# VHH binders against q96p44r230to412, part 5

Target 1, 183 residues: q96p44r230to412
Amino acid sequence: GFDILLGLDVNKKVKKRIQLSPKKIKGYEVTSKVDLSELTSNVFPEGLPPSYVFVSTQRFKVKKIWDLWRILTIDGRPQIAVTLNGVDKILLFTTTSVINGSQVVTFANPQVKTLFDEGWHQIRLLVTEQDVTLYIDDQQIENKPLHPVLGILINGQTQIGKYSGKEETVQFDVQKLRIYCDP

## First folded at step 20 (VHH)

Design k1
Fold by ESMFold2, fold request of step 22:
Structure k1 (fold): chain B 183 residues (1-183), chain A 123 residues (1-123)
Amino acid sequence: as target 1 above (183 residues)
Amino acid sequence: EVQLVESGGGVVQPGGSLRLSCAASGFTFSSYSLYWYRQAAGIERELIAAIYSSGHTYYVDSVKGRFTISRDNSENTMYLQMNSLRAEDTGLYYCARKEYKYVPGTYETYDIWGQGTLVTVSS
């Protein structure tokens, strides 16, 4: 698997740590002063496969719409994004599409609202060529179909923890943010 | 509110140089990536260079090696140094801050642009 936090140099950029347990690794407190951004070619030099698993463990109090993770084109448009909509308490997944270049999938099952209780939660997205499945805290929540995808362009930026469509950093805590290629 | 103001355009001979400025206000300048676009007569705007909040830069092939994008976060100003200018570089030059919002099924753009500064490269 690939650790996106390490790929964005989290250890150099985030100084504040959170003790998760006396003997376990610490999480990271991401403040609004931090910029977790890196060229996608430095993080994913071979791009992403059409199938992968995204896993993140985080807690947050933000009530606005923000991207936990996103991969942008060079001109600042989303190719892939995991978006937490604190206004409606839903999750959005953005990926590429042969139809119109991109597609945005909405996970609005009432169980998704648990992400917004300010506690630690694991998000897992199982992405295949045909669909995407959302798991929260190891419970399967919802499966949605995907239109066929295009490969990503790696000539832009990968970012963590940004307000959607903007570049200010949201304040949140994270302990894991990883990609697994193949089951 | 948010404003971007370009300056530094003018008339110059082929092979000459110009330095464009983009003064920004109304937002946290250091948080944002910023972009230079140009628009020749009769065609749509094209991206020519980008500078990220991290300091990484990008150039399209047609300007790489001739143009240099930079920023001064203490002055809230982005620059474009243009050297070895060619007739094909003639056009309106815009700075931009990118913005988008999600709508059902996709996203829509709400980019913020300056008013442009005219660069004319002629004999």
Scores: ipSAE 0.828, ipTM 0.912, lowest interface PAE 0.6, mean pLDDT 91
Fold by OpenDDE, look of step 20:
Structure k1 (fold): chain B 183 residues (1-183), chain A 123 residues (1-123)
Amino acid sequence: as target 1 above (183 residues)
Amino acid sequence: EVQLVESGGGVVQPGGSLRLSCAASGFTFSSYSLYWYRQAAGIERELIAAIYSSGHTYYVDSVKGRFTISRDNSENTMYLQMNSLRAEDTGLYYCARKEYKYVPGTYETYDIWGQGTLVTVSS
């Protein structure tokens, strides 16, 4: 798999640490002063497989729409994104589509609002060629169908913690952000 | 209000140089990736260079080795140093900031552009 936090050099870029003990780092406190961006080719040199699992552990207080993780085209368009909509308390998953280039799946199950209680939660998205399944804290929430996807282009940027459609960094805490290639 | 203003265009002979500037205002300049586009007469606008927030850069093949994109975050200004200019570099040059918004089932784009600055390479 891929450690996205490692790929983006979060340990070097983020100064504030969340510690379990004086010697053990639990996570990162990301502030608006940090830019967590990297060329996708440096993070995913082979791109992403058709099937993968996205896993994140985070907490946040922001009540706007922001991309926890996104892969952009060279000209700044989202190819893949995990979006947290703090306004409606829903989660969006964006990926490519052979039909019209992009597709956005909406997870609006009432259980999704749990993500917005400002506590630590784990998001897991099981992505296959046919569907995407959202898990929150190891509970399956919803399964949604996907249109056939295209491979991503890796010549753009990968970013985490950005306001949707913008590039200002969101304040949030993160422990884990990984892609597993063996769902 | 987000605003981009290009300058530095002009008439230059082949082999000459120009330095374009893009003055930005109304947003946190240092946070954003910025782009240079150009549009020749009768041709669709094309991306020629990008400078990402991370500091990485992109160049279209036709300008590699000749053009250099840079930024001064303290001045909220992006630059395009153009050397070894060719006739085919003639066009209106734009700087851009990208933006999008999620809508049901997809997203819409809302790019911000300046008015452009004209570069004419002619003998």
Scores: ipSAE 0.918, ipTM 0.954, lowest interface PAE 0.5, mean pLDDT 96
Fold by ESMFold2, fold request of step 22:
Structure k1 (fold): chain B 183 residues (1-183), chain A 123 residues (1-123)
Amino acid sequence: as target 1 above (183 residues)
Amino acid sequence: EVQLVESGGGVVQPGGSLRLSCAASGFTFSSYSLYWYRQAAGIERELIAAIYSSGHTYYVDSVKGRFTISRDNSENTMYLQMNSLRAEDTGLYYCARKEYKYVPGTYETYDIWGQGTLVTVSS
């Protein structure tokens, strides 16, 4: 598995910490002045397998549409993205597709709105060759089918916390953000 | 209000050099990856180099070793130094800022382009 925050050098780039107690640091406060971007080849030198698990724990006040995590092509197009749509209070998952190059899956179950209550929430996406399943705070929310995927290109950037389609940084808090490539 | 303006094109002999500039305004320049494209007569616009927000660079094989992309965030300007120019480098050179929006099932592109600067490599 990969720790995406460490792969983007979060300890050097983000100086503001979220403290649980006098002796315990729990997370990172990402400000709009921070750039959590890195070459995908430096973070995922072997790319991603067709099956993986994405896990993140975050809180945010943003009401706009933003990518919690994304992997871009060399020319800046999304190959993989986990998107929080604060306008409609839904979650989008973007991945590759043999049919049209990409596909965007919408998770609009009413329970998804919980992500937008400004509290800490864990998102887990279980991605297989055939489908993607969303879990929020250990509850299975919804399973959606996927069209067959393509492998990702690793010559672009991996980014955390960007407005969708843009490169300004979203202000939000994050504890952990990880990929598990084992089953 | 977002604007990209290329400059520095011209006519040079094979083996010569040119430096292109892309002046940017209307957005947070240091946050964005920026791209050089070129368009030769009769073909599609093609990516030739990128400088990412992280500072890393990318070059297509046909220009690697001859072209150098760089940026000056304090001047809101990206550059392309082109050395050892060849006839096949002739074309319109564009700088670009990438943008897209999600729509149901996919995304749509709304990239921002300059007007281009012409580079002609001829004997």
Scores: ipSAE 0.828, ipTM 0.917, lowest interface PAE 0.6, mean pLDDT 91
Fold by OpenDDE, fold request of step 22:
Structure k1 (fold): chain B 183 residues (1-183), chain A 123 residues (1-123)
Amino acid sequence: as target 1 above (183 residues)
Amino acid sequence: EVQLVESGGGVVQPGGSLRLSCAASGFTFSSYSLYWYRQAAGIERELIAAIYSSGHTYYVDSVKGRFTISRDNSENTMYLQMNSLRAEDTGLYYCARKEYKYVPGTYETYDIWGQGTLVTVSS
């Protein structure tokens, strides 16, 4: 698996820590003043497998559309993204598509609104070659089919906590951001 | 309003040098990755260099070792130092910032461009 926070050197870039105890860090308070970006090749040297599990634990007060995590092409286009739409309180999953280059899956289940209550929640996306399943706090929310995907190119950037379509950093708190292989 | 304004183009002989500038306004400059493109006559616009928000850079093979992309965040300006210029480097040079917007089922892309600055390499 991949620790995205580690790959992006969040511990070095983000100065504000959320303490669990004097000796243990619970997470990071990400502010708009930090840029959490890295070359994808430095985070995912071999790219991503066709099947994986994205896991994040975060809380936020963002009322706009933002990408919690995204992998961009060399010219700044999303290949993979987990997007939180604070306007409609839905979640979008972007991945590649052999049909037209990209596909965006919308999770608009009412239960998705839970993510936007400003509390800590776990997002888990089980991605396979056939579908993507959204879990919130270990509860299965919805399964959506996927078109066949393409492998990602790793010559662009990987970013977390960015406004969608922009590169300004949103303010949010994060404990975990990981990719697990072989789900 | 987001704006990009290129400057520094001109006529130079092969082997010469030019330094292009891209003055940016209307957005938090330091947060953004920026790109240099060029377009020769009758040829599709091509990405030639990028400077990412992380500080990493990209160069297309044809300009590696000759061009250097840089930025001054305090001046909201990106630069392209072009050395050892060749005739094939002739073209309009554009700086760009990228945008996209999610739409049902996919996303739409659009780039923010300046007017471009002309670079002519000729004997």
Scores: ipSAE 0.928, ipTM 0.959, lowest interface PAE 0.4, mean pLDDT 96
Fold by OpenDDE, look of step 21:
Structure k1 (fold): chain B 183 residues (1-183), chain A 123 residues (1-123)
Amino acid sequence: as target 1 above (183 residues)
Amino acid sequence: EVQLVESGGGVVQPGGSLRLSCAASGFTFSSYSLYWYRQAAGIERELIAAIYSSGHTYYVDSVKGRFTISRDNSENTMYLQMNSLRAEDTGLYYCARKEYKYVPGTYETYDIWGQGTLVTVSS
């Protein structure tokens, strides 16, 4: 698996910490002054497998559309993204597609609104070659089909906590952001 | 309003050097990755260099070792130092910032361009 927070050196870049004790860091308070970006090749040197699990634990007050996690092409286009739409209180999953290069799956189940209550929540996306399943706080929410995917190109950037389509950083708190390769 | 303005183009002999500038305004310059493109006559615009927000850079093979992309965040300016120029480097050079927007089922892409600056390499 991959620890995305570690791969992006969040512990070095983020000054504000969420602590359980003086010696125990629970998470990070990310501010707009921080840029959490890294070359994808430094985070995912072999790219991503066809099947994986994305896991995040975060809280936020953002009322706009932002990418919690995204992998961009060399020219700044999204290949994979987990997007939180604070306007409609839905979640988008973007990935590659053999049909037209990209596909965006919308999770608009009423339960998705829970993510936007400003509390800590866990997002888990089980991605397979055929579908993607959204879990929130260990509860299965929705399963959506996927078109066959392409491998990602690793010569662009991986970023977390960015406004969608832009590169300003959003304010949010994060404890965990990981990819597991054996779902 | 986001704006990019290129300058520094001109006529130079093969083996010569030029330094292009891209002055940016209307956005938080230091937060963004920026790109240099060029377009030769009758050919599509091509990406030649990028400087990412993380500080990493990209170069197309044809300019590696000759061109250097850099930025001064205090001046909101990106640069392209071009050395050992060749005839095939002739073209309009553009700086760009990228953007996209999610729409139902997909996303739409947008590019923000300057007016371009002409580089002519000729003996």
Scores: ipSAE 0.922, ipTM 0.957, lowest interface PAE 0.5, mean pLDDT 96
Fold by ESMFold2, fold request of step 22:
Structure k1 (fold): chain B 183 residues (1-183), chain A 123 residues (1-123)
Amino acid sequence: as target 1 above (183 residues)
Amino acid sequence: EVQLVESGGGVVQPGGSLRLSCAASGFTFSSYSLYWYRQAAGIERELIAAIYSSGHTYYVDSVKGRFTISRDNSENTMYLQMNSLRAEDTGLYYCARKEYKYVPGTYETYDIWGQGTLVTVSS
């Protein structure tokens, strides 16, 4: 697997720490003044397999649309993204597609709105070649089909905590951002 | 108002050099990746170089080793140093800031472009 926080050197870039649990799990308070970006080839040198699991634990007060995690092309377009839409209180998942390069899947089940209560929540996305399944706080919420995917290009940037379509950093707290490749 | 203004184009002989500038305003310059594109007559704009917010750079193969992208965040300006110019480098050179928005099922682009600066490489 991959620890995205480690891959983007969050420990070096983010000064404020948060005690998260009795077992001393460390969290990060990300401010709008940091840039959490790195070349994808440095974070995912072999790209991503067609099946993987994304896991994150975060809290935020942002009411706008922002990308918790994204992998961009060389010319700044999303290939993969996990997007928190604070306007509609829904979650979007973007991945590659043979049909037109990309596809955006919407998770709008009413239970998704709990992500926006300013509390800590775990997001888990189980991505397979045929579908993607959203879990929130260990509860399965929705399963959605995927069109066939393509491998990602690793010659652009991987970023976390950015307003969608823009590059200003979102203020949010994060404990965990990981990819597991053998689900 | 977000604005990009290119300058520094001109006429030069093959093997010559030019330095282009892209002056930016209306946004937090240091937060953004920025891009140089060129457009030859009758052809779509093509990406030639990028300077990412992380500081990393990218060049297409046709300009690697000849062009150097750089930025001065204190002056809100991006540069393109073009050396060993060739006839095929002739075209309008644009700087760009990328932007997109999600719509049902996909995303749409709302990139911001300058007006371009003309580079002509001829003997």
Scores: ipSAE 0.828, ipTM 0.916, lowest interface PAE 0.7, mean pLDDT 92

Design k1
Fold by OpenDDE, fold request of step 22:
Structure k1 (fold): chain B 183 residues (1-183), chain A 123 residues (1-123)
Amino acid sequence: as target 1 above (183 residues)
Amino acid sequence: EVQLVESGGGVVQPGGSLRLSCAASGFTFSSYSLYWYRQAAGIERELIAAIYSSGHTYYVDSVKGRFTISRDNSENTMYLQMNSLRAEDTGLYYCARKEYKYVPGTYETYDIWGQGTLVTVSS
């Protein structure tokens, strides 16, 4: 697995921390003044497997569309992204596609709205070669089919907490951001 | 309004040097990755260099060791130092900032381009 927060050196880049105890950090308060970007090759040197689990724990008050996590091509195109649409209260999952290069899956289930209540929530995306399943706080929300995917190129950047289509950083709080390799 | 303006192009002999500039306005310059493209006659526009927000850089193989991309965030300006210029480097050079928007089922790209600056390498 991959600790994305570690890979992006969030501990070094983010100065404001959320304390669980005097000796334990609960999470990070990310501000617009921070850039959480790194070459993908430094975070995922072997790329991503075709099947994996994305797990994040975050809270936010964003009323716009933003990418919690994204892997970009060398010329700044999304390959993989977890997008939170604060306007419509939905979640988008972007990945590669053999059909036309990219595919975006929309999770518009009413239960997805819970992510936008400004509280801590866990997002879990189980990605396989056939489908992607969204879990919120350990509850299965919806399963969506995928077109066959392509391997990602690792010569671009990996970023977290960016407005979609932009590179300004979103203000948000994060405790966990990990990829688990699923057999 | 986001705007990019290239300058510094001209006519040089093979082996010569040029320094291109890209003046940016209308956005938080330091937050963005920026790109240099070039387009030769009859050929598609190609990415030749990038400077990412993380500070890392990219160069296409044909310009490695000869071109250097840099930026001055205090001046909102990106540069391309071009040394050891060759005839095949001739073309219109563009700076770019990338953008995209999600649409049902996919996303659309909206690259922001300057007007370009002409580089001619000829003996």
Scores: ipSAE 0.928, ipTM 0.960, lowest interface PAE 0.5, mean pLDDT 96
Fold by ESMFold2, look of step 20:
Structure k1 (fold): chain B 183 residues (1-183), chain A 123 residues (1-123)
Amino acid sequence: as target 1 above (183 residues)
Amino acid sequence: EVQLVESGGGVVQPGGSLRLSCAASGFTFSSYSLYWYRQAAGIERELIAAIYSSGHTYYVDSVKGRFTISRDNSENTMYLQMNSLRAEDTGLYYCARKEYKYVPGTYETYDIWGQGTLVTVSS
């Protein structure tokens, strides 16, 4: 797999740490003053396979719409994104689509609102060629179908912690951001 | 109000050079990737270069090696140094800040543009 925090040099860019006792697991306090962006080709040099698992562990107080993770085109458009919509308390997943270039899947099950309680939560998205399944804190929440996807272009930026459609950094805490690929 | 203002356009001979500026205001300049586009008569605007918030740059093949994009975050200004200019570089040059919003099933764009600065490459 890919450690997105490592790929974006979060260790160098985020000075404040969160000590997660008793296991002493390291977390990061991301402030609005940092930029967590990197060329996608430096993070995912072979792109992403058609099936993968996204895993993140985060805590936030933001009530706006923001992208926990996104992969942009050369001209700044989303190809992949995991979006936390604090206005409606839902989760959006964006990926590529043969139909219109992109597709945005909405997870609006009432259990998704748990993500917005300002506590630590694990998000897991199991992405296949046919569908995407959302797990929150090890509980399966929803499964949604996908239109056929295209491979991503790696010539733009990968970013974490940005307001949706904008490039200001969201204040949030993060422990894990990883991609697990097939075999 | 978010604002982008281009300057530095003019008339230059083939093989010559120009330096364009894009002065920005009303947003956190250092947080944003910024883009140069150009528009020849009768053609849609085309991306020619980008400078990302990370500092990385992108160029389309037709300008690579001839144009250099840069930024000065202390002056909220992006630049395009254009060398070895050709007749086909003639056009209106725009700087842009990208913006989009999610709507059901997709997203819509709300990009911010300057007014443009004219570059004419001729004898």
Scores: ipSAE 0.827, ipTM 0.920, lowest interface PAE 0.6, mean pLDDT 91

